# Ledger of designs, part 4: miniprotein binders against Probable plastid-lipid-associated protein 11, chloroplastic (PAP11)

Target 1, 187 residues: Probable plastid-lipid-associated protein 11, chloroplastic (PAP11), of Arabidopsis thaliana (Mouse-ear cress) (o81304)
Amino acid sequence: CSIFANPAQRAKRKLLELISEEDRGLRTQKDPKKRDEIVNAIESMTVIGRSSITTDDSLSATWRLLWTTEKEQLFIIEKAGLFGTTAGDVLQVIDVNKRILNNVITFPPDGVFFVRSDIDIASPQRVNFRFNSAVLRGKNWELPLPPFGKGWFENVYMDGEIRVAKDIRGDYLIVDRAPYNWTESFV
Key: E = the ipSAE of ESMFold2; O = the ipSAE of OpenDDE; V2 = 0.75 times the mean of E and O plus 0.25 times the DockQ between their complexes.

## First folded at step 3 (miniprotein)

Design ha12 (from ha5 with R48L E75Y E82L)
Fold by ESMFold2-Fast, scan of step 3:
Structure ha12 (fold): chain B 187 residues (1-187), chain A 95 residues (1-95)
Amino acid sequence: as target 1 above (187 residues)
Amino acid sequence: SPETYLEQAEELLFRALWLAFLAVKLDRAGNYQEALDLYTQAIELLRLALELLKQALEQETDPSRREQLERLIKYLEDKIRLYEERARQLRELLS
């Protein structure tokens, strides 16, 4: 504990320590006390970030999942493990200028599940999204789906390392900037 | 409201589509028993989602959104038929 660390650095460090070893959120689903502790840490980040702009050009990045409460994503990750495959990186690829956001789950070496979305910046912290298509792709096949679904999320905190978001369903998302940029050719 | 049915359908659809994805991967790898189990689970969830989408369609008044729902329903009905036929083939193979 450093007396010279500012409140934001301390709060961020505490959050990252709390989510370490939570298996991207799978362990947290069965531990309400741990979930409450993480949510309280997120609320601290929300207070720190409340006057900031989190929907500017720095939002454009390949974001990598660290922790979430989103049941759909966690179900996919969990079921992959049980049935003899392993989920790789779970990514959110955002380009603010192109108005796009793609949710990506990789299944190395050849598999990918991704959902394409259009986005609109609604406020300094709020992004509206609408799904364009969902694609299930393996080595020699692809299953495209017609578009469905829409919502919003708010980036309550963002810096050069992490982003913390809350969505329309009351779910939370904690991501970091991936050490690589994802493109369709990368899969 | 139509939105309430759509929200419930979305949750079921993503789970069903993921199970179908895994079933196809296992099927192609020759893991037929595991594939059959996952196809069966996916089909059940897809049928539940279809019922919710049809209820949303009955309440929807916007022409553009009605057309979107009709296309989605037809697409999913076709996918269910395909998965049911493959499940049938696997049951015969494994018998």
Scores: ipSAE 0.014, ipTM 0.272, lowest interface PAE 7.3, mean pLDDT 82

Design ha2 (from m8 with Y14F K17R F18W W21L F25Y)
Fold by ESMFold2-Fast, scan of step 3:
Structure ha2 (fold): chain B 187 residues (1-187), chain A 95 residues (1-95)
Amino acid sequence: as target 1 above (187 residues)
Amino acid sequence: SPETYLEQAKELLFEARWLALLAVYLDEAGNYQEALDLYTQAIELLRRALELLKQALEQETDPSRREQLERLIKELEDKIREYEERARQLRELLS
């Protein structure tokens, strides 16, 4: 059916068009008016998703970053070139049954920054998380780092294509379902 | 030879850059103690790399390569100062 078949599909298309040229949020950081437009579109999606369950088995996926206001992720993406690499896909790998959420920043061809977290489903839309470990991995080396922090996020909208979240700090995250599965397996 | 010092410096710089990247990430996330620990480790490795680069410069005779080394040394000194200033701010904040 048509992308204009219903109000939710139309609102989703508008949101995706607004973020399509924002360099995952880097351009938006310097444009408060654009940020406000995107946030207003997110709030429309929040109303649409208000009574939905976004913490069921369909949350288990490799989610790929489309746009965020999270300063920490954006800093890593922006500054990757300074460290002799370029950020590739930025992923959240969630497995509800295993109660894990892994944050992954790829640095092609061989690098990855990988943060392991445990999750707890607190409500139909809220996920609590706790960081367990972090590792910086290159082709022939691995540097484990101490675990840090905990928090929560709410998936205010989720469907077969995208997920929209707000976190404890008031940051926003828009992701889509990656066309591949990411694993930490060496083979 | 200058090459040997450069190889050793390159390995330290690679590790230090990744530690600095994570330190900044944690700093911006508000995890100040963890960020301070990683800035401190990164600074140590960067200073060791700086020493090796300066020794490479002392042995280098090619004018073009000397200029490249001098630029890299200057950039690295600036970055070390930047991270040391942030580490000092974090130590004051946490105390």
Scores: ipSAE 0.017, ipTM 0.350, lowest interface PAE 5.2, mean pLDDT 84

Design ha3 (from m8 with Y14L E15Y K17E W21F L22E F25L)
Fold by ESMFold2-Fast, scan of step 3:
Structure ha3 (fold): chain B 187 residues (1-187), chain A 95 residues (1-95)
Amino acid sequence: as target 1 above (187 residues)
Amino acid sequence: SPETYLEQAKELLLYAEFLAFEAVLLDEAGNYQEALDLYTQAIELLRRALELLKQALEQETDPSRREQLERLIKELEDKIREYEERARQLRELLS
């Protein structure tokens, strides 16, 4: 491992290595020691990202889930397997200028769980959100659902590759910039 | 075919379980009205899945797959009753 990498590059590499085999967080739920190691690595990223602006136009992207402690997302991912479907990419699509944040969970080939949120930039690192609408879509059907409320998250670190966030419930989220742009299907 | 009904049922079951999970979290937090709304939606999807599973069972001829479907149907019927009872309690509480 290169001793000449700067501290930020080393900390980021360590974080990504720690989460690489954690099945987006499912394995971590059963391993408190591993959870503590990952949280410590996140705290290192928080120190590196201190005083940075993580709510500018660069936040606008299709973000893909790498790891989380959020029970709701992990439950969906786990249950997809148990019912003979597979959760595809779990995405967070943010557009700062339009003040929107959409959560997308795909169930290939035809299923999507889609939650629309409005956002408000509260500080250089904090985003307030409010769920606006939610819908479950299959191939030939669509079911609207009640929204789930409101909260905030803080992007404690963000660069051209990843974003690390902590939310109002004390949960963590690590995402990367997806190698594609997600758009809503109108077919 | 039995496989087509089963695939449709599995999609509905996945979505219903997600709604039920959110309902339980809201219920535990004391957000009873939103919990009731989500329990109600979950029950609707579970009942639709149950009908599809019963249709799959009618067309299935393999004994091993029939036994698996019968177990799944029974588990689903039990789960629907549990959620219906909790929804009833919440409707009474909110009345």
Scores: ipSAE 0.030, ipTM 0.419, lowest interface PAE 6.5, mean pLDDT 83

Design ha4 (from m8 with K10R E11M Y14W F18L W21F F25E)
Fold by ESMFold2-Fast, scan of step 3:
Structure ha4 (fold): chain B 187 residues (1-187), chain A 95 residues (1-95)
Amino acid sequence: as target 1 above (187 residues)
Amino acid sequence: SPETYLEQARMLLWEAKLLAFLAVELDEAGNYQEALDLYTQAIELLRRALELLKQALEQETDPSRREQLERLIKELEDKIREYEERARQLRELLS
């Protein structure tokens, strides 16, 4: 409502409004015009975040997915129906001091897709990563998956509410700080 | 460059393993037509992943990583044969 919001607040509000009904990116995959609008909003956030440090201790958090173009995550979310469920929260759990980044997709009530990664801070905005393990887990079963993958992502904008990233493949990720902490005993 | 092929193969392997897992579950439950459809899709993805892994192996120079890739390639070839044989049995069962 406030026209007196600073440029960062206005740009952030616009971005969040654009992605709010995109089903975490699944709808956007079929809508190039909508993708272009979101990318333009991300570019505005990139300008605002220029020269900021986005790899400090405030990066350590349980991040919750709001929107992505990453085909692998979207595929797994889409295929939740094959297991008789729907995807719950999609999380990225980062601990800068432990140098870990874990990707978590929950499938209520009992399922989880879990990818463990190591990270290295390469610059004020760039994080290098390497996958260590991946598993799809149910109540009484586990299916291990090949953990191939390494790359980098850049947090082009980060504040106390959201983080916006672009990766080595040109994919985008928009997350907010989850209202809870993911722990290894959560599942 | 091997890493590029490995990353592409990873996506296909994850898709294939999920479909194969579901195929086995449906097969064991007696849902043979649905199982056959998923086995068939999984086999196609596994074969595509296998070709990418062979390309990665051609470019890999580290002996330890070559050994890992050779083992994975063999395991996948064995699994493809296993699923193809089961799909054949199911096609015969379903006329």
Scores: ipSAE 0.131, ipTM 0.518, lowest interface PAE 4.8, mean pLDDT 85

Design ha5 (from m8 with K10E Y14F E15R K17L F18W W21F F25K E28R)
Fold by ESMFold2-Fast, scan of step 3:
Structure ha5 (fold): chain B 187 residues (1-187), chain A 95 residues (1-95)
Amino acid sequence: as target 1 above (187 residues)
Amino acid sequence: SPETYLEQAEELLFRALWLAFLAVKLDRAGNYQEALDLYTQAIELLRRALELLKQALEQETDPSRREQLERLIKELEDKIREYEERARQLRELLS
């Protein structure tokens, strides 16, 4: 804690401390009290970010999952590890100028699942998306999948380190800027 | 051996879980026909994996692994019921 930290820095620090040991949200699913604490911290970030623009060029990044309430993504991450497949980083790769958002789950050393989406910037904080294609890829195999869905999310807070979002179904997402760029191999 | 059944179950589970993930994403986006198709495929693979896990459990003698398998089987049965209920709702919606 510091008396010199502004309210945004203190609120962000509190949020990151709350989620730091939550195993991307898996532990939180079993702990409604902890979920409420995290949601309250997210609401504080929402207030701080209220009139900010979170859909500008700085949204273009490889974002790495820190915490989410999205039940099915968490189920996949948990169960994939059980039989010798380990979920690595879970990423959103966004390029505002190209109008794309790719959702990526890595399975080191060779596996990847990614869903390609087109995006439209609807407001200073809202992004509309439409799924375009998906593929599950292993070392010498791939399974293309036909995703046909759409939705929206709102980036309620964003800075040079983190982004906090809420989606059409009321799920939350907290991500940071990954220390690397993810690219599709052999497009 | 339990290992043979576990290897086959793992392959089916991996494919089934990804199909289920996409089905839920499509469902949340309002793409009900495509979601229903993927839920249906996922359920089929999950039920086959469940049968293989039950066969592995019958041959497993290690108490810790038996508990792990029993827990996984229960969780998969719960998930299959959840997806079957959602698929039922979607079939009614799309009728």
Scores: ipSAE 0.024, ipTM 0.425, lowest interface PAE 4.9, mean pLDDT 82

Design ha6 (from m8 with K10D Y14L K17Y W21L L22R F25L)
Fold by ESMFold2-Fast, scan of step 3:
Structure ha6 (fold): chain B 187 residues (1-187), chain A 95 residues (1-95)
Amino acid sequence: as target 1 above (187 residues)
Amino acid sequence: SPETYLEQADELLLEAYFLALRAVLLDEAGNYQEALDLYTQAIELLRRALELLKQALEQETDPSRREQLERLIKELEDKIREYEERARQLRELLS
């Protein structure tokens, strides 16, 4: 029953409710009031998670995008529709043991935008990253993109269901644990 | 700065890649006129991105980053050539 939910459970439920109809952030770009409400909910999650470790082995997962303010990622999602393809799941595949983080945007059935990066765990909540390569890949072709550089992000909250992050540019990322593991496929 | 040119090139490359993807899919489906139109648009954006990447290379002083840019420029030039040849074939077919 909701009367027995603890404050953390209520805060998380409110955050997920706020982002549920935001089209991964595309709708929020045109709605400053909604953006403010979501940011306030994120700040609540930050307070709840403030002393937690969010860079341990449980960070290793296939994370699925729920909502973001990252302009570049939203641009890719938006542009796919204009060219007669559509973005599927947007994923962040992290393996702490291998020190890798791959950003993946799928374009069913055969397309993928794939960014490879190396990571270093800097603190209980901070991850440093450096992009190695980016590629847009289809069934029998691929096109490389220039290196994107380096940065950091902080996982301000993480549990068995979701992760909330803030990055060096002041952007936010909310993801859940995908019900599958994504693996790179070769043609 | 090199970073400014790289940022601009990234946007153009991404847009060109989506156009190229659609061109290839239409080409494979036998929709040659639409494929040609999209190949032509993709080539235009790729050439603009190539110019920006070359400008970034002129300002880049780090040897490792220069080598990465030179490799990317070469790969992009090869891909432009491939799409230009296909567009030429399609123009001949449709003439």
Scores: ipSAE 0.049, ipTM 0.391, lowest interface PAE 6.1, mean pLDDT 82

Design ha7 (from m8 with K10E E11F Y14E E15L K17E F18W W21E F25L E28R)
Fold by ESMFold2-Fast, scan of step 3:
Structure ha7 (fold): chain B 187 residues (1-187), chain A 95 residues (1-95)
Amino acid sequence: as target 1 above (187 residues)
Amino acid sequence: SPETYLEQAEFLLELAEWLAELAVLLDRAGNYQEALDLYTQAIELLRRALELLKQALEQETDPSRREQLERLIKELEDKIREYEERARQLRELLS
């Protein structure tokens, strides 16, 4: 280990290395020991980020999924292969000033699962959300879904590269800042 | 908690119902391959929801809620069988 790296740099590097080959969380679902290691690394990030503000304007970004424990998202990603495709980028597009958070799962070349949400900033680290609408689109079809669910998540750590969150159900999310801005159009 | 499992099951049930509804529409239109793919996806979501409902039942202590969950589980098992039978027919047709 380098003694020149500060604790935050070391903790972040360890977390990113642990998740690098986990297929966004799919492999972790079959490996409880690995999940525990990742959760412990997240708790280290939580300690580092404890007093920080993670709900300011820097939260506004196109965030790209690196790893999650959220069973519903992982199930959708896993089953993309049944339709002759692989899930592309899984995105969370946040605009704090507009009070929106949109979840996007792309199914190249023509598919998308798109969920619109309203958000409200509850504290320096907590965001409340409510789903407004969802749609599943394919080549020749579109299925609008009724709005379902509301909750909260806490950004326990955020910097210029990554964001780490925990939600009301005890699920975790690790994302990075995408090298592009996602626009609302069919893909 | 039972409520956590129920929330997850509700999401999966709603998603599965929408996919199944689209599968039925495509089936009626003669788009059998796409219909089969959607039926298959819906069945898998329903089976996952079924497991979550069973987990909720294991933790539920209220007798009236237990009876309600047992009824929902039975209804869901029957629905899964209906879709599996149609998927089987489509697989044979497309072979």
Scores: ipSAE 0.012, ipTM 0.213, lowest interface PAE 8.8, mean pLDDT 82

Design ha8 (from m8 with K10L Y14F K17W F18E W21L L22Q V24F F25E E28L)
Fold by ESMFold2-Fast, scan of step 3:
Structure ha8 (fold): chain B 187 residues (1-187), chain A 95 residues (1-95)
Amino acid sequence: as target 1 above (187 residues)
Amino acid sequence: SPETYLEQALELLFEAWELALQAFELDLAGNYQEALDLYTQAIELLRRALELLKQALEQETDPSRREQLERLIKELEDKIREYEERARQLRELLS
């Protein structure tokens, strides 16, 4: 009779613990040691997920940001105070069958930063994307942003709780499945 | 219109944010001269945005939007001071 530690369960727990107090990545920006620890934990998850399919129908979800190194997204979250608000949930809404990926940053009560993208499934783990439109919207104003941009990301690990991705710029994204579905009422 | 001034200000804010992000990255890498140049450019854009936001506030009649503009103006003034302090430190390091 023996109890064996599950390496995958242990690695996932360690990753989630490391990011839990990082303010979605804002604190990590000035802490290279912490960034290295998190990246090492991500590499462990990459090994665990190495031959898995992460671009199937299970990818269709409202994903909620837990941690990222994406500088543009973090800058927008940090600067929400300039608009008299704070960032709410940061979401990535994916529908594989419709071939769409929408990035959403909410600014309660009335604000949203919304980026519409089309996606193509390139491999069992790789998704190609192209930005179509972007807007920063408040209650009585909106600023359309250039929809220029394309790239790819690889979902190096995905399960019923979380998804871990690396992108074309070498940035990382860790998300969980939101307990709700989000929709944009004005397209 | 207030909306026109606000839209122009927001364009300048996004330009400034892009420059400030690049400055921050260079600053972290120890490239102080290039960081200083980009912080300086960002500060100039933020000051222009501040002027436009004040013009938007002068024309704005909606109480809710006035409150949001007043808060944005104050927070932007604080952010300009933060960037100016960092630029001052960098100029001192480089001298």
Scores: ipSAE 0.012, ipTM 0.185, lowest interface PAE 8.5, mean pLDDT 80

Design ha9 (from m8 with T4E E7L Q8E E11F Y14W E15L K17E W21E L22Q F25E E28R)
Fold by ESMFold2-Fast, scan of step 3:
Structure ha9 (fold): chain B 187 residues (1-187), chain A 95 residues (1-95)
Amino acid sequence: as target 1 above (187 residues)
Amino acid sequence: SPEEYLLEAKFLLWLAEFLAEQAVELDRAGNYQEALDLYTQAIELLRRALELLKQALEQETDPSRREQLERLIKELEDKIREYEERARQLRELLS
């Protein structure tokens, strides 16, 4: 690990090391000092990505959650663990050309929470979104839920490995490119 | 199996709890239509959880687990009635 790597590589390595054992953000909720360290690392990434375009075609991917401050996602992940299962991968599936962003939380072996959103690109770094459907699906059942909410997020940094975002609520999201594509069909 | 029904019921319960908390926040903010929509969905999840818990109870043979399930079922029935009453009030307000 070279301390003489360029500033972007060094900042990225520091960020990924800081979040690696944070249980996607659950541990960070109880540790304000660690949260401050991670936020400072995110601000460094923001400076590095300042004039970059992060809403181009490379945003289209299956993104896998590494760390977040979003209370909603963390609540869902935490409750699953308390009931004797663990949340699987938490994904954002983005397709810029189709103008969609789907949020997926898997509950192995048979469960999934799936939220569909429409997006539009507002600027080189800003994406507007609106939830349009949500469903909780188990092995032999489906429950449609009312979508609530619209907002925006800004991808303050993005490369071939990770994406770092801040949203309208002041929450942070760090994701990597999943080593697989998520596809789901429904009618 | 009782364990499989319990796991599904618990997922429905915590999701319903999350939605109900959001409904309460919207309700307190005076956003009654959105609150009603979320209360309504939370109630649906709670009712589905209730049916799964009743199915688990029918298959459960251990006396202490049966007692735990009966208590949870009663608590859940009370919670459903409370949310249904608030939803009824909001429907009347909005009509």
Scores: ipSAE 0.021, ipTM 0.323, lowest interface PAE 5.6, mean pLDDT 83

Design hb1 (from p0 with D37L T40E Q41F E44W L45E R47E R48Y E51F; at its last look DockQ between E and O 0.41; V2 from the best seeds 0.00; counts 0 for: pae O 5.1 > 1.5, SAP 70.62 > 70)
Fold by OpenDDE base, look of step 4:
Parts: C-alpha cells; sequence; structure tokens
Structure hb1 (fold): chain B 187 residues (1-187), chain A 95 residues (1-95)
C-alpha cells in the first residue's frame, strides 16, 4: 500500500494487524505460532527504535493496553468475564516529571484496581519502577493492599500513537495513547 | 524455578486472604454488593496463586516438596470452592 511506503510504517502496520484480533493477548496464549509472528514484528520495531529516546516527556501519557504476554494482566481480564464482570481498559498512566507510574484495571461502572509506583529513568529507553501501593475501589469504598515488587521495562519503540515495551520478566507490552487522561479521581 | 513461583504465590495468597477477610465482614454486615466484589477479587488472586503453585509442582523434582505443594494446592482448591459458592449465593440474592 502506498500509504505505508516507509519501512517503519510497514513494520508498524504489520504489528498492529497481527494483534488486532488477539483480544489483548488472550488468544495469543493458545497460539504459539501467532506469538512468534508478533514477537518477530516487535523485534523489527525494536530495530527501528534502537537509537531513539523513549523515556522523555513524550512518555508522559495515559497508555491503553493493546496487547501483552504478561500473565497477571491477562488472567485478570480473562477471569473478569467468568464472574460476569467486564474488564474495561487496562492502563499505564505515566508522569515522567512526577516520577510516577499507575497501573490501572477498570471494572465498569464503578470498580477499579490500580497500583501506584515510583519510577526512575535508567537510560534513554529503560524505566525502573518500584511498587508503592495498590488499591481496590468500589462505588463507596476503598481497600488498600500491600505493595509488591520492583523491576524495569524498556520502551523499544514509541511514537505519537503507540509504545512497545519489554520488561524484566521477558514479557512484551504494546499500548496506544488513550483518548482520555486517567486520574485517581477518574472513577 | 519452583522457588520463584512459590514466592509469587505467597504474595498473592496474602492479598487474597485480606480481601476474603474484608468480604466476610461486609457479608456479615449485610453489604452484599461490596462483599460480592471482594469475594470475586479474592477468588481471582487465589486462582492465580493456584496456577503458580501448579507450575511450581511441574518443575519440582523433590518428592517431599512435591507432597507439600500437592497439599497446599488441595487446600487452596477447597477454599476457592467455598468462596465461589458464597459468591454464587450473593449473585442470586442480588439478582
Amino acid sequence: as target 1 above (187 residues)
Amino acid sequence: SPETYLEQAKELLREAIELARQAVELDRAGNYQEALLLYEFAIWELEYALFLLKQALEQETDPSRREQLERLIKELEDKIREYEERARQLRELLS
């Protein structure tokens, strides 16, 4: 297609097409061949973004999950359906200047689970994080949970639309810029 | 490694136990909608812990440790069934 004449555009288009019907990664768990294709496409994007800075102010955004291999997130999404609850958007809310990362799973209309983390920019592409707190919130109540863990992720590609990341556990994350800004008071 | 799975499972179990405790308190107080939500979330955590324990078991070669894991898995399965049953009852009540 003429609109994707640029190699980077072609690679991005291919990646987005591969993940478009994978239900944020749930279907991929059962399809190793598809997983390999997606990973290969991610590696292509990694090469494209190799010399780019992906930890600057442009990282500050509400990022929405498109696809992941992270088992914990996928588990929550999958089980929500089993309990008759629909998992809404899964978000990473990053503010580089305030050095915060909030991981958010919404359960419309009133439910939300979010984990607060501190972040540190370790390199042009690597972000270190430390969990500080977790909160499960309902309509008129909030339950704090103990924090857990620390680690890092590398944004191997980022543009005005999407971000591709690899983390310390070897998982992959593909997110887009959400059309809204999530805050703790959002729900 | 089995140890890695065990460590992660322990963290989830701690969270799940706390959620379940809160759910029971809300349940006793008649706050059934909130109780149901917490039961469901606790069940999620327990099931994920169960998954991790099963992964640990698959990689464990020591017979004594395998036996311990199997006992723990059984206990978790029983607890999950207990909370699932209560959650089911609450869903029916709230329907």
Scores: ipSAE 0.021, ipTM 0.335, lowest interface PAE 5.1, mean pLDDT 87
Fold by ESMFold2-Fast, scan of step 3:
Structure hb1 (fold): chain B 187 residues (1-187), chain A 95 residues (1-95)
Amino acid sequence: as target 1 above (187 residues)
Amino acid sequence: SPETYLEQAKELLREAIELARQAVELDRAGNYQEALLLYEFAIWELEYALFLLKQALEQETDPSRREQLERLIKELEDKIREYEERARQLRELLS
């Protein structure tokens, strides 16, 4: 550990090490002790980020999933069999000025699960959301799904590399800034 | 809350049942390739609904509602197996 690293860098390094082999959260579902360790590391990030603004223009990005406790998201990731493949990148594409948040689960080479949401900035760290549409799409087919639900999440920590959030259901989300931009074609 | 999962599951079940109905009609008409696609869609949505119903059961405290939910879960598990077996047969037929 470097004594010259600031407290955010040290806490972030520890968090990323803890989640690095958790298969985006699928392994953690069977390991309550590991879940507790990760949650404690998230609480450290929460303390570091407590007075920061995490809903400004820097929130606009293609965010890539590193780890989550969200059971529905993990279920869909695991149900990649419909595409004859495993899930690729799982993304949140946020545009604060357009007030949108789109959830994307890729199933390379041709599949995607795509959910559109509206967002509203409620506070320096809280975002309200509402699902508008959902679709499961393959190379030559699509299956529209009923959009359901609304809620909120709080970005308890955000920097130039990662974002850490908790939501209305008490679930956690850890993402990094993807090295590419996700482009949607709805045709 | 259990109510939130139940409402979401209800919407998925409504769509899945309609997809399954269409799959059965196509299957009976001998349109096996399209029937298989719709069976696979129906199975996927039924499995998602089943997942949501199990989440609702986990949070439900009322004994009467728990019993109703367990019965629905069992019925859906049986239906999923029936459709999975038919989809397997169609995949083999079409290979």
Scores: ipSAE 0.303, ipTM 0.660, lowest interface PAE 3.6, mean pLDDT 86
Fold by ESMFold2, look of step 4:
Structure hb1 (fold): chain B 187 residues (1-187), chain A 95 residues (1-95)
Amino acid sequence: as target 1 above (187 residues)
Amino acid sequence: SPETYLEQAKELLREAIELARQAVELDRAGNYQEALLLYEFAIWELEYALFLLKQALEQETDPSRREQLERLIKELEDKIREYEERARQLRELLS
């Protein structure tokens, strides 16, 4: 009902405005000033979220990439040309109770690159992960890939719409809740 | 760390080399659709390994190790171009 957004809403709006039109981070790689602005806005979200538990069952969702600094993910997004297409949604699929995390890059109509991981909750905001396997898959084929390691990330802010995270490599991730669930097919 | 990137790249290179061997074998046998698929897989893995080697180079401070990485990167770039040219030829043949 207020005609003035509260400080938390203003900080969130500023962050989302800054990351818009950054092509999920591909453009930010070439713009250190923009990166600094976004990182400063992330620190504001960190302060806002400092008291929250971000590792309860509300973390279980299909999360859709809005922006990242993670270079491997951005590289794979750029290499969608192998499929003759552009990368579709980029996802982080988390189920806290089952202790799983799948990182997914979609390449319409049938392509996917995904990494299966185990997770465990280390603290109110910190999740440890270990990669199990990775695969590049099309309609009637798949290519297993070697494992990519282990680490942790901290969800420094989370609400009903977005999640902001920092990881062990010093990378950042901003995601929103997808209106659908992604699952690996059983067939 | 540079060592972590090198470990990941080494694993990718081992698989890419095997895929490339199979692609060439299929190509020589006239199995062009299958050869093209394996060339594309090998190229993708080589490009990913190349990306990881470039990340290792950005973090490496020792001049001798930097020179070794630069030589490996150049060799992979040349290899990728060779396989990309063959893949292009096969796409045109199969179109």
Scores: ipSAE 0.274, ipTM 0.663, lowest interface PAE 3.8, mean pLDDT 86
ESMFold2 (binder alone), look of step 4: mean pLDDT 89; pTM 0.876

